# Miniprotein binders against o43061: the designs that were tried, part 5

Target 1, 338 residues: o43061
Amino acid sequence: YNHSPEIQRSVYTLTGLAPSSKMAFVTMLTVRAANGENEVENTQQDWYYNSTRLLVHRLVKFKPTKSKYPVVVLAMKGIDQWKLDQLQEDGAIVKVVDPLYAHEVVDDVNDIALLDSRWSMMFTKLRVFEMYEYDRICFLDSDILPIKKMDKVFDVHQLSYSKDSVLFPPTLFYKPRRSIFWRRFTEEFAAYGLTRDDLYPYVFAAVSDPGMWHETPPPFKDYFNAGLFVFKPLKAHYKRLMALARFPKLYDNANMMEQSLLNFAYNSAGAFPWESLDWTFNGLWARKNDLPYLKAVHGKHWQPEGSLGYDEDTSKLWWDAFQEMQTYHDQQRNADLY

## First folded at step 3 (miniprotein)

Design c1i
Fold by ESMFold2-Fast, scan of step 3:
Structure c1i (fold): chain B 338 residues (1-338), chain A 118 residues (1-118)
Amino acid sequence: as target 1 above (338 residues)
Amino acid sequence: SDREKVEELIKKGDELMEQGKHDEAIKIFEEALEIARQIGDKSLEAQILSNLAEAYMRKGDLDTALDYLKQALEIAKEIDDEELTAEILYLIAFVYLLKGEVDKAKEALEEAKRLSEK
């Protein structure tokens, strides 16, 4: 891709990982709002919760896909405690996080759609960037099903930049007579003392979004799907993302939620270009011919026939996996009783 | 009187900005800009151009914002207002940061630093 001349001179490494590096898979479980779900379905079964349990099972217990790395479930405050207890029993590390509402993050909240409950909690996903205890995180949407080993997803490059220390405007240039907008930005950046050394080396890798129909392998598109991405948690990058999130019109009115923000923040022409992950780690719009190659399939494959993204083979794959998990848990409970 | 009218329009535009009414704010700032230019107040002209830049930035139009800031920068340099020049360079650096152009942001910030050290 086309880097700026300064980025083109940066040092690339194969991974940047040491034997002591801490890696984790992270997913997020949110309190469900509208999002096309009906009330009857929600009272019968919480399929996002069930899919989250299946993801945890596949990475923690199921031998063909079991990872050597921990799985963390970031759970939004307000989820029933029994669901959190169950995920912990299943082997996940459960961390409860406060929601990030659009009205708390966005400076320009004049759009009624942006204030709608389905959008208001979308920024909570940015909490994943605050997990500084890990050297690398692979974030996965809870509707991703691993079908092969995924540990190689962490084998991505880190991008380094040559040493030059000044990056952000200092508070000394702030003028109190200016609007509240400038005051908030200036004081926040100055308070964090951000420099190039705070921002580099960075890691951000994701899978290109091929659209609904594609060949096997799918063609590359310079736009990634935010349902799976690998990154290095850095306080400076979290602060940068929070600053950018204040202006949804910079990244297309937030119509694609956090995906638009991340594509803007890590665009190929910018200072922090994204790395393309092998497509097999995030099997978007998967068809039968894709399955022999995929390490994970991504979609609401529990949905009935006729739904967007329905495919008989991927649906059967998901239901077989779910039944296997239920059988495993039933056998474990029976063993504990006797 | 004309200067007081311009300052009233700037205040009204800033209030509209805080309400998220960016298109309405732009119209008010454009009215203020015309009056500032008619009375030849270069300092007010640069301030209003910076306010227009902020409005376009909040609309997501970073290139238009930069164009307005560069106009303000040339005026600040023409009137030898080093403090205003440094402030506008700071705003240019901030817009470059929002664009992900960290090297251009650094260059603008370093120029602002040199001016502030005088």
Scores: ipSAE 0.013, ipTM 0.324, lowest interface PAE 7.7, mean pLDDT 75

Design c1j
Fold by ESMFold2-Fast, scan of step 3:
Structure c1j (fold): chain B 338 residues (1-338), chain A 118 residues (1-118)
Amino acid sequence: as target 1 above (338 residues)
Amino acid sequence: SDREKVEELIKKGDELMEQGKHDEAIKIFEEALEIARQIGDKSLEAQILSHLADAYLKKGDLDTALDYLKQALEIAKEIDDEELTAEILWAIAWVYYFKGEVDKAKEALEEAKRLSEK
């Protein structure tokens, strides 16, 4: 143990941004897990890929939702080159990453869930924490559909400390019962040059709780949905996540792998608690009455009724958006003929 | 006000720890421990024992740190404070991790998780 005092401490901050700050939306495209899967000839419908293209289109080209910030697709090594080329043509920045398998990270493979090949792919999402060239990243799962402008998601300083947007304020509330846990976190991460005051909260995300969000203020749970979160990439935090990932029995109580790890790493009792992001940026289990309030819906809406809580209106919204994208591409191809 | 004095001493000890003045911090934490025991505040006693453990960890004395944490654990169990028990087990796990005793670290982490999920 080698504790670094103030001379080596970090000066990182997530709440302050310079005009030169680099922001990006980032999504992940992974290779399909083949556990129990049958290889079928002419299976041309890759809906995860199609949903990724739709997300890119919504942020890059579609005027009502178009962002001023770049969209990066982190593509797992093994994705067909033509799919990567198409995403680049669609306007995305494509970066190929090596997979991060859970069984390679954990100390004891007996600690990970059965069928780890399925969940190992989800650990590759942690590659987003290595994107140190950006000052602020909004990560979003490829099954998220923007329906309004999302650029304000990067204003987490305002959202976190705003009276209207916070579920509860970020707190360094010092309680006798939490001092040991907070000191252990602080001492461990001081070895990386990171202090509690330099960067907290580290992750801004929406609570993972199904329901009719607009009818009442969202119920608080110390558990966020990892399908959309905002953070500043820092080498120290990536190293910390990898160190914690070694002990899956400590964090993986819901068999959600990377989501379980992130919720453990950024729990409210720790040194770097997560902070609430307005639920309208991540409309998980959205219903018809939620739609006027949402900036994005989250779910596999190409398969209506495939997820609990989805209705025909959210399914129709997704298919209308997909059709709009196809029409745009058809018109663009026709224009290129002249 | 005796409780307030103990809390002030804990804060002073923490400031000394951040300055690398571990031996001075230990003396301050020992003073706080004496007062906490005098007033019979078991929760504060367990907290101060954990601060002493942290000081010995920073000095590289892992065995002494573990002894203090085990004393704090007994007190937390005695007062039926499951949250405090989980936090002390979490600290014990980190000491075992620093000692290279990964299996014991995992065992302590699993017990801490079990208690925190009740």
Scores: ipSAE 0.000, ipTM 0.173, lowest interface PAE 12.1, mean pLDDT 72

Design c1k
Fold by ESMFold2-Fast, scan of step 3:
Structure c1k (fold): chain B 338 residues (1-338), chain A 118 residues (1-118)
Amino acid sequence: as target 1 above (338 residues)
Amino acid sequence: SDREKVEELIKKGDELMEQGKHDEAIKIFEEALEIARQIGDKSLEAQILSRLAYAYMRKGDLDTALDYLKQALEIAKEIDDEELTAEILFEIALVYLWKGEVDKAKEALEEAKRLSEK
């Protein structure tokens, strides 16, 4: 367990799940990939889309990894309709969302100048926090490949306020210009009409990010990877995240915008500490020795040798999985004909 | 000097707060408060009361935090320290938001903005 005894005593409770609870796996498909456009003349050049199809197949159809819960693809407006139609045929629920641009979120135009244009896509990912129709969501980046059953990822704790709980993010009280940041933060809370009771109980769990190649199991770091996290969609938490997102200078590592924002919002010393998920749910920087333990591998494993994060065994695993999906679709097509 | 001792204790308490050692920080701030009161330094007294309030906020005791902040606010106004008054008012506003008293929070924010914009 990766929280101080004080936090552990005061916050963690039962799962909060009921038989009627609505759970979903959710991934996001954007118009633009992290390092390119998602607009291609041929589907074979759109590996982010193909990886999304593989994720859907693994959770909806493939027996060893098939989930009892729905898979939702949150698709940014502007994705070609045929791609969305194919994902629906594959078994996904497709929900189209309007983009959420940096200029609509960030307060100061000068602060926007610090952000790469791709951060427009990062803010659109915050739309996942508006899916209030679900009691619990496991968000997964589209480059995650399930290799074992993942349904137990939802068995995380519902966290409730206690008199001993840490109510605030790591304090900037004694740092230069703290009054400016806390003033604006407080104004945003007031503007949204948020109260403490609207924010509890909550759910937020994620896997520690090793940051690079590692031993098995990876060492724990008090910093999570935002490529997989489990949460309860709450309007108050969405409003809180939007309020914090307006001030990029509040959170560390601006180059990792949504991950930096979420680590700030759910930091261990703050009002909403994150719960550590078992590392096997989000296998970052995975190599052969990790594979027997992992429930999912995370990486752009379709990329050729020499790419960041390339590993021969995880590359083979991804391509074998992609071929299995293609074989399944060929067999299904033949069955529909005869 | 006694003032230098108080400033040293405040620094130690601040470091403990950043480490999440809230109970230890409170003990140090209480020691600093007693010395500040003995030497009659109202500015240091208000600063220490604000730090005690923040420590109790971090522990979830919002009522105790608010009491300390109101004491600090009275002193900051008495010594006509507009910057300190504005900072304490922002902290009061945050406590009221966490208590669900949105209207009181907005009143404190309006007063703080008037002072900080000068």
Scores: ipSAE 0.049, ipTM 0.466, lowest interface PAE 5.7, mean pLDDT 79

Design c1l
Fold by ESMFold2-Fast, scan of step 3:
Structure c1l (fold): chain B 338 residues (1-338), chain A 118 residues (1-118)
Amino acid sequence: as target 1 above (338 residues)
Amino acid sequence: SDREKVEELIEKGDELMEQGKHDEAIKIFEEALEIARQIGDKSLEAQILSELARAYMYKGDLDTALDYLKQALEIAKEIDDEELTADILLLIAYVYWRKGEVDKAKEALEEAKRLSEK
């Protein structure tokens, strides 16, 4: 996969990166729903936590996949301190964030808040867009397993606006002026006191979501998976995302949580089209035939029964990786004692 | 004048839209639509139909939104208002994109671009 024709129409500059640019991999560890409630599992069987540790290990320590960039774990307030301490010892930068709940964001809470706890978790994940200390972030879901070097994921284009562009704003704030005879393409910007210089240049790149049981390589779809995306944190974009999140019926056709919001915010026909990343950075529903090509496998492969799409080879790959991490930590403890 | 009343209603409806009060905005826009039709102002009629479509888009009722937009598009073309036609096509493009009809969305967007390039 390369850039779609829709995405390329707004590109004026290449990467926008300087030698001083601060890049980071970021993942999120949230308080998990258990039996219909948001709570942290107080057991050694917290497999999202274990998967997060494995992700950190793969990017920080494991030589075949080790990155030159830092790994940040955004931890929702309420995660047990010992888990945070362990991730920090594993080499991650740990940042605790306040939850961002549906009732604080959505105008009509009854539309979505009671569907399930994932809506609350989705809004808390938007905290990643507030990490303005970094010039470029690769966000990864904590159930992603790197199996090759991933640093080239940051080699995406910085996208600018063109007066000749076919871009259109999302309809949320496209409204008539006082003179109802005149409408402007960029009325959305004025609604928030935002200027083009606040919003551009931007970066947003992700991998097309092929769905379950795809071919190798998967066919391109103009709809991305939000489990891995590369972006430039900008206050104006965070403000825009929060404004769009107010109206789930405007953007959510598939109950895909933050993925629906981000696909709406960065749609290919909009003012901020997404850039297509090579599919190998986010190996969704991976099977044996995909593994030679993938840089990262995405899925809950620790699950013994799995869901539809479960593959014994990818399960073995995850458990072998987890065992390698445990062996590494055992060897480091032994070296420190002697 | 009746035109001034319609403009005031559209502004009020727009304020309700910003507040997330879509059902209230629809009632105000429907009142404005009735007056615009009584006056025989086709430009105002097309603009109000577009506002009704936008309200239904916020409610997730894409089929109703598209019906209003097609009515607005017919009127805009009849009165040869290229700027209004472009604005309506932009909204139609959004509705088609939301419905997963990406090729129709792109077609509407390209037509809007041609009209707006002047």
Scores: ipSAE 0.019, ipTM 0.503, lowest interface PAE 8.1, mean pLDDT 77

Design c2a
Fold by ESMFold2-Fast, scan of step 3:
Structure c2a (fold): chain B 338 residues (1-338), chain A 118 residues (1-118)
Amino acid sequence: as target 1 above (338 residues)
Amino acid sequence: SDREKVFELIWKGLELMEEGKHDEAIKIFEEALEIARQIGDKSLEARILSRLAEAYMKKGDLDTALDYLKQALEIAKEIDDEELTAEILILIAEVYLRKGEVDKAKEALEEAKRLSEK
């Protein structure tokens, strides 16, 4: 897709942040089926829940990584109340959200086979884009472990096109020829009547996905990992994402679900290019040599030896962090008895 | 212009649908339809008829939705808009699937795919 020269010019503004700006870290906790069948009942066996608690502890309580900003857990309706109560006690703001089912989002009959499978839980993550009460959000997958201060992740510049441009086409997106799905999206989005001021300035920043094997520092790739991203909640962008999500054939070439959608929505050649965050904010496939540089490690490092992505040093790091959190909670309980 | 007002009404209707206010969205789309017909914009008329169909689908009134889509399909064919015709056929297929008429849905989907191919 080739844009006109007028809409290809992006103007970097200042961050757009004031001392009164509301920032938040946000993670999502969804109903999980243990071994793919049932929800895990025991907290010690629900490692996604335990990892979420550790993320909250690292950002709310643990001094070396403690943030001045709140941590919000978006909890899908259906999670046990005692788990939500515990996260609130740990210091998180817990917001229960209704699931967003694939059949409510995907209206392309060509993709009916996908409606009751991989897509069903993915679209609930789009709820994060509706958090308009915040000026800037850093979304983090629940399997991210902060190991240094993260607050500088919000220090990204907002982006807009020149206000002096005389030409502003009615579509602000890729234009592949002869695609029925693209033409449907274009008409649907045009019907929203959105203006430039509804869409700009925007913020969308993420870390390049280095792949499973990489050097330190990892090489840049023009494809980001959706496990951590910083954005400005805007109703117009939420509407755009929902409209794009209806047509998986436009964006899902690799079955990467919401990551494919977001890479399509914010690709570098489009009207809303993504900004590169420092790689140290999202340490993918981290190994011992990466650890001195990382602010956060991303992965299921609680998994046993022989699991995909296992590394002795990152596993030890995760278990030491989990033990520290348990020790903290034990000390707080003992203090409350006096 | 009157055409700009139609787009404003379509946007308002879509926002009401997002809020689950399907009856209110229908009234707004009906207002948009009247203006589109007065202007004589057949393409816009067909698109608004499709939005009315989607609102009735959300209400579970599949027969009314199908009636609106058949009206939209007739207009799309009249103006020889193959892209719009294919889009409307996809919606017709979805209605037939929800009604349990799988064979009719497949026929509509196959026709839509043929119209989108070179």
Scores: ipSAE 0.000, ipTM 0.128, lowest interface PAE 17.2, mean pLDDT 76

Design c2b
Fold by ESMFold2-Fast, scan of step 3:
Structure c2b (fold): chain B 338 residues (1-338), chain A 118 residues (1-118)
Amino acid sequence: as target 1 above (338 residues)
Amino acid sequence: SDREKVLELIFKGFELMYQGKHDEAIKIFEEALEIARQIGDKSLEAQILSYLAEAYMRKGDLDTALDYLKQALEIAKEIDDEELTAEILIWIAQVYLRKGEVDKAKEALEEAKRLSEK
């Protein structure tokens, strides 16, 4: 379909604005309830917690990967206080958040969706969009391991709306328009009661999800992984995300919960297309050939057996990093005794 | 062009619909539908039929909405537009759910998920 004359009068521009001083890395530590309770949270082998500590260590203390920006851990209510205290001692800013359950988000008319326990805590990640005290946030899953400096991840464009033309920035990745493009576009502006001045300028950038078994570098797909994304917290965008989340069957096309919602909200054919980040910031399904290029490796590398796509080099990399952190903490405790 | 005119009408229809002027929106979408049919653009025809369905849903006329969605579904399948087919199935599911026909809603959602997971 052709361009509407009305759309021809609008333009979106990218600006290479310098990052503000209020940048932060944010990760989330959630209660795992897959079998009706936390899977491993109260053991020394709580690897989700241990991976979170390693992420904090890599961004706060470890010189080769140390950031100049703060690291915030959003901890779901219910995490043991001693774990939160330890993360604060490690140098993280810890904020406790209430879980965002499906029954609190989804309309009554979506009773079928409420029967699916997969959604019960998946929306809790959306709490990160309420952190309005920051100018830019890089959210990263707690199973991401930084192996090089990450601060350049904030060097993304701010997308500004102008009334001068319909020219979209060529740096954004576009796929053929969805067959219902016009419906989605108008719904985003009119149905949610949000104005363009409330919604623009915005920032949303992420790494393409290559799937399992990929070349180096991975081929681009117009579908991003929600395990790492950079955005500008705006109350209007949080309201928009919550409005869209009310209708899970409109966006749950890959059974990926919050990732499906975010891919729908920031789709390339919509009003808020996502910007592609360099793949090296989110090394998905990494093999040894990827490691020289990656700034961060993403995966549960502490459990290499039964982990498709992982090899002995990525496993060794994670365990060496964990040992380095433990050695650092042991040395600090010994120094504090004197 | 005729296609530009259809897009202008669609946009106008949505503005009216979201303002709560459902009958006016329906009239505009009917005009857009006639032009899409004259052009022979089956994709636009199916999309406009689904917009008419949404307007009728907002009026509470679920039976008329379902009739329009079924017409849109047939066209989407004929032109092998899997994305459009999935979207129409999701709207069909919403209509069935609001009518209390949960089993039919579930079947439509399962078909939409199957198409989306490709």
Scores: ipSAE 0.000, ipTM 0.217, lowest interface PAE 11.7, mean pLDDT 74

Design c2c
Fold by ESMFold2-Fast, scan of step 3:
Structure c2c (fold): chain B 338 residues (1-338), chain A 118 residues (1-118)
Amino acid sequence: as target 1 above (338 residues)
Amino acid sequence: SDREKVLELRYKGIELLEQGKHDEAIKIFEEALEIARQIGDKSLEALILSRLADAYMAKGDLDTALDYLKQALEIAKEIDDEELTAEILIYIAEVYLRKGEVDKAKEALEEAKRLSEK
């Protein structure tokens, strides 16, 4: 079953947001990124931690990008307490979460291509789907740099069904196959007794991933980047994601486990098609020509020019932003001394 | 062989479905079905009946899709293929959910679960 855009549009509602709706930006900091590995070297710093601080600063303090919504840092258990204390002092809400290791989630570890221990923690990002205290979440990888206001990222549609409509989204079982993986998935889902009311309305919106350097605007691909997505936390969707996560062969890309899982779970032909979010909210493979349009730049731009396809303009942008944050913190410290 | 021809026709039909050429796909699957029946390959017959169900679902004709799947289900039970029976029941559940018949879909999924437990 392929949902046409016309059929999809007929079941979309407006945003579904009320003035009382609780929204949050959420990022994740892993043990590897924050355990000070880069700080052990005389000339290096913990760049993922520093990038996380910069993201927090941009959304909490820096006037041109400051959000009215809270910023939550999901910190993997084991990160040094002083780093968590600093993020909290910077204005973030810090929530410590237990890791969700791939080898403990999947049924058969031979189905996944683990390159090192960091890859085994890829599913920890799924912890964001358990944040039921919020009506809508924008998840951002810690290497995203806001350069304009981001609050409109939450203005996405919710998908529901009409009481009088014969339209019903496709099932959880889009493509029946003579496969042990489909059988095991079916067995697990039958146990939940899930209904339309448990699963809808839902929200899932993300930016198409060009996969490399691109023209401005980027060409659309029916495959999204999992480094920024907007969703409504629902217990039924978390259970669905965890059931799918057990079978990497089902979503067929072990090397990008959580991104592949999410693209499978929210594929355009399935029961929960993803909504295309404006590309400017997640500036992937950004070049100088993209910068005037972008609300956020995504990438490890602290790395040397030319690394990972970055150019001098995006590298300079990141370093200028980092210097601005350091200057801000120095000024606040000096003001407190009187 | 005739069996290989059925599999080739199945592949061509699937390509036509992906291109939105539903009626052309149905014609190809009907050719494959006749050959499968002629050679007495019950497993292939059930497989092609399921592909015809795909085509009718793509056209929005859920009742015709269900009829083809029920034929495939009878064959799967006749040949005592529990895995195939479970797969067809899952597909029947998909059709029922698209018709809004949630209780019938649940019944089909529970039957598939019982078969998978064996």
Scores: ipSAE 0.000, ipTM 0.162, lowest interface PAE 14.4, mean pLDDT 76

Design c2d
Fold by ESMFold2-Fast, scan of step 3:
Parts: sequence; structure tokens; C-alpha cells
Structure c2d (fold): chain B 338 residues (1-338), chain A 118 residues (1-118)
Amino acid sequence: as target 1 above (338 residues)
Amino acid sequence: SDREKVWELILKGWELMLQGKHDEAIKIFEEALEIARQIGDKSLEAQILSNLAYAYMRKGDLDTALDYLKQALEIAKEIDDEELTARILIQIAEVYLRKGEVDKAKEALEEAKRLSEK
């Protein structure tokens, strides 16, 4: 992104939302997450499933955090039907999706070592970009706990470029308005089923990742956390992400596959820069001083003392919230029996 | 034309970069650089040096990337291309940030901002 006044003038923001716009909160539950296989401290417990139920409860039922928008759980094929039935009873819309493994996406056969990695299943999260029935989605990792109203997270602006003023990621340095480059890239886009006009306007907004030991408020860093992001589902963007995902060597950190991919796809110097969301929507490495400001806390706060990122205040907050949910469900069952 | 051939090579190099084939991309960019130098197109030469720098940066060779960018910057200033100079300064800032040299990165970004505002 060259930041020239001409290119700056070609970019504008507007919400793009109408009263009829269909918005949703979306989370994903994988087979490994549902079975607790991905938890170092609690490998035999379904804590990701329990955290997913708590997220649903906070957005659907719990009055202080209840949203007017639906909550969708994208559940990977293979999760026990009773868990899906329970999430639906809790008020979620449950959609079963086929897994998307690294070997189905990555072209480099030498990266096959990633097939059995916990990280290989992160490509399944790209399924969220196929939810074209919604005008705007807020994706949240299932280990996010809402503690205040979150509906304003959808109040983000869409970005549009003029026909001849699109800039590509740094790996594709393109001088705006060079017809010869544009013709070649249009031909390449067509080969992947992409068109520039299908890619704009777009929405992609996320919270800066401040790292573990941050101040309150945290300093801005030009690298976002992919545990919460707001976007407009577009078939062209899904196809673009799948095309980029074929080449993991373009990313700086393959161990955080989807986060690295998304930071590359929506980097601030590229054709599709990310927008900064207020940090309070994704409270990373939260401490007691952060809590009065946060709308949501992000982390595995159910984990025992001594775990990486453990904090007594956020742990107590999570367990109090979990108990509140259990009490709510117990009261509802008793009401249904009388 | 020779200039058109150079642009075709630049596009091929970026196709290889997109595929993660950085060493192959470098060879193609080096071919493009030879032709640009042969035809005396200084603007094209500076742009190709910038492309080489990016490829080396992606390989983690930050010192080689910086050397190519400094060559590109010198040429861009000689031909009085303020837009190209600003773009190269932004890339120099990226390399300095990756090296942890925040003050040098800030200086490069401030110069780029001044030039882009014109």
C-alpha cells in the first residue's frame, strides 16, 4: 500500500448495512475440541464443548450479554449428535460441515508432516467464509467469553477501491493503473474463478494482537488475532483465501495456519487491508485491570493454576459464568417438568 | 519489445513467489534485472531490485534484502521518481522493523510520508 493522496482518495468507508441485513455470530467446534484431545492440562474433558455452550448461552439467553442476532455453531462432521442437539436446545443454529484438512488445501507434498498436527484442522475454520446467506459475520473462537453486550461489533465500515486503484499484497507489487499488469492478473484471477469486481466492496475487521504482557489499554500492533473477526462472506474472497492457502511458505508462521493466512490475505500494505476493531471486543491475555473495559475475554480460562496465561480473576470470572449457565439450565428443566 | 519481456519476467517471478518458490523467483528476477540494465531502464532496474529485496526478505535474509533496497533507493533518487522512492522507503522500513531497528524504520517511514503527500 503506497499511501499516495490519489490512492487514499480512491478508498472510502461506509457500513453497507440495511435494516434487512442478515448478521450472525459464528463459532466453530471441531471433533478434537469437542473431545478435549487438544487440551494439555485436561486432555480427557470436553472443555471446548463446555466453553462453546457458555458462549452460546451468553449471546442467546444471558440478559446482560444477550444479542438480538443469531448464533451459529459450525460443527465438524463426527461430533456426537447429542452434543449438537444440546447446542440447538441452548438456542444455537447448528450447521454440520465437512472437515478441511491441510493435505486437501496445501500443494507442497513436503508439508505432509502437518497432516497429523493439531494445526492441520485449522483449515476447517475457512468454512466460515462460505456462509454467503449472511451479510455480515462476527466469527469468535469458542474459548471467548462475552461479559458485556457485543452487538456493536457489527458496526464496521466496508472498503471499496476505484476500478484502477487496487493494490496487491507485497508479494504482488502492482503499480496502480498499469493496464498490462491488470490484464495479466485478471487472467490469473479468472483461472482461480476470481474477478476484481466480485472482491469489492469487502469487510474485514479484527483486533490487534498485543502479546502476553500488555498495558491497559494495550498498544496497537499491525498484526491481528484471528480469534475474533468481522467480515462480509463473498464467494470471491473464499476462493482467494483457498488459492493463497495452497502456498503456506508465503506465511511467516505455519503453526498458526489460519491466523498467518488471514494476516497475509488482509495485510495493511495489500489490496485488502484489515480494519482495527476496538480492543475490548477481544480481550487477549486479560488481567484484572482490563476487566472493567472488556466486552469479551479470550482464553482457556477453565485451565488449572500454573497453566500458561492463568490468572485468578479471569479464571473465577469464567467459572462463575459456567455455574450461572448450569443454574439457568437446571431452572429451565424444572420449569418444563411442572 | 525488451521492456515488455522484462515485465513478463517480473510477472513470472511474482507467480513463483505466490507459489512459495522463492529461489526460482530470484533467478527470474535476476534475468529481468540483466535485461533492464542492458536497455538502460533505470526505473525498471530499481523496481526489479525492490522485487529481489522482497524475495530475500521472505527467505529471512534481511541483510541482503536491505542491500538491494539501498541500491534501488539510490536509483529512484537519481531519476527523481518520488513515488518510487516513497515505495522503496516503506520496504526499507519493513526490513528495519523485522531487524528490530525501530528508530531507523520510523525515519524511513517519515521520509516516505513526506514524499507521498506531494
Scores: ipSAE 0.000, ipTM 0.168, lowest interface PAE 13.5, mean pLDDT 75

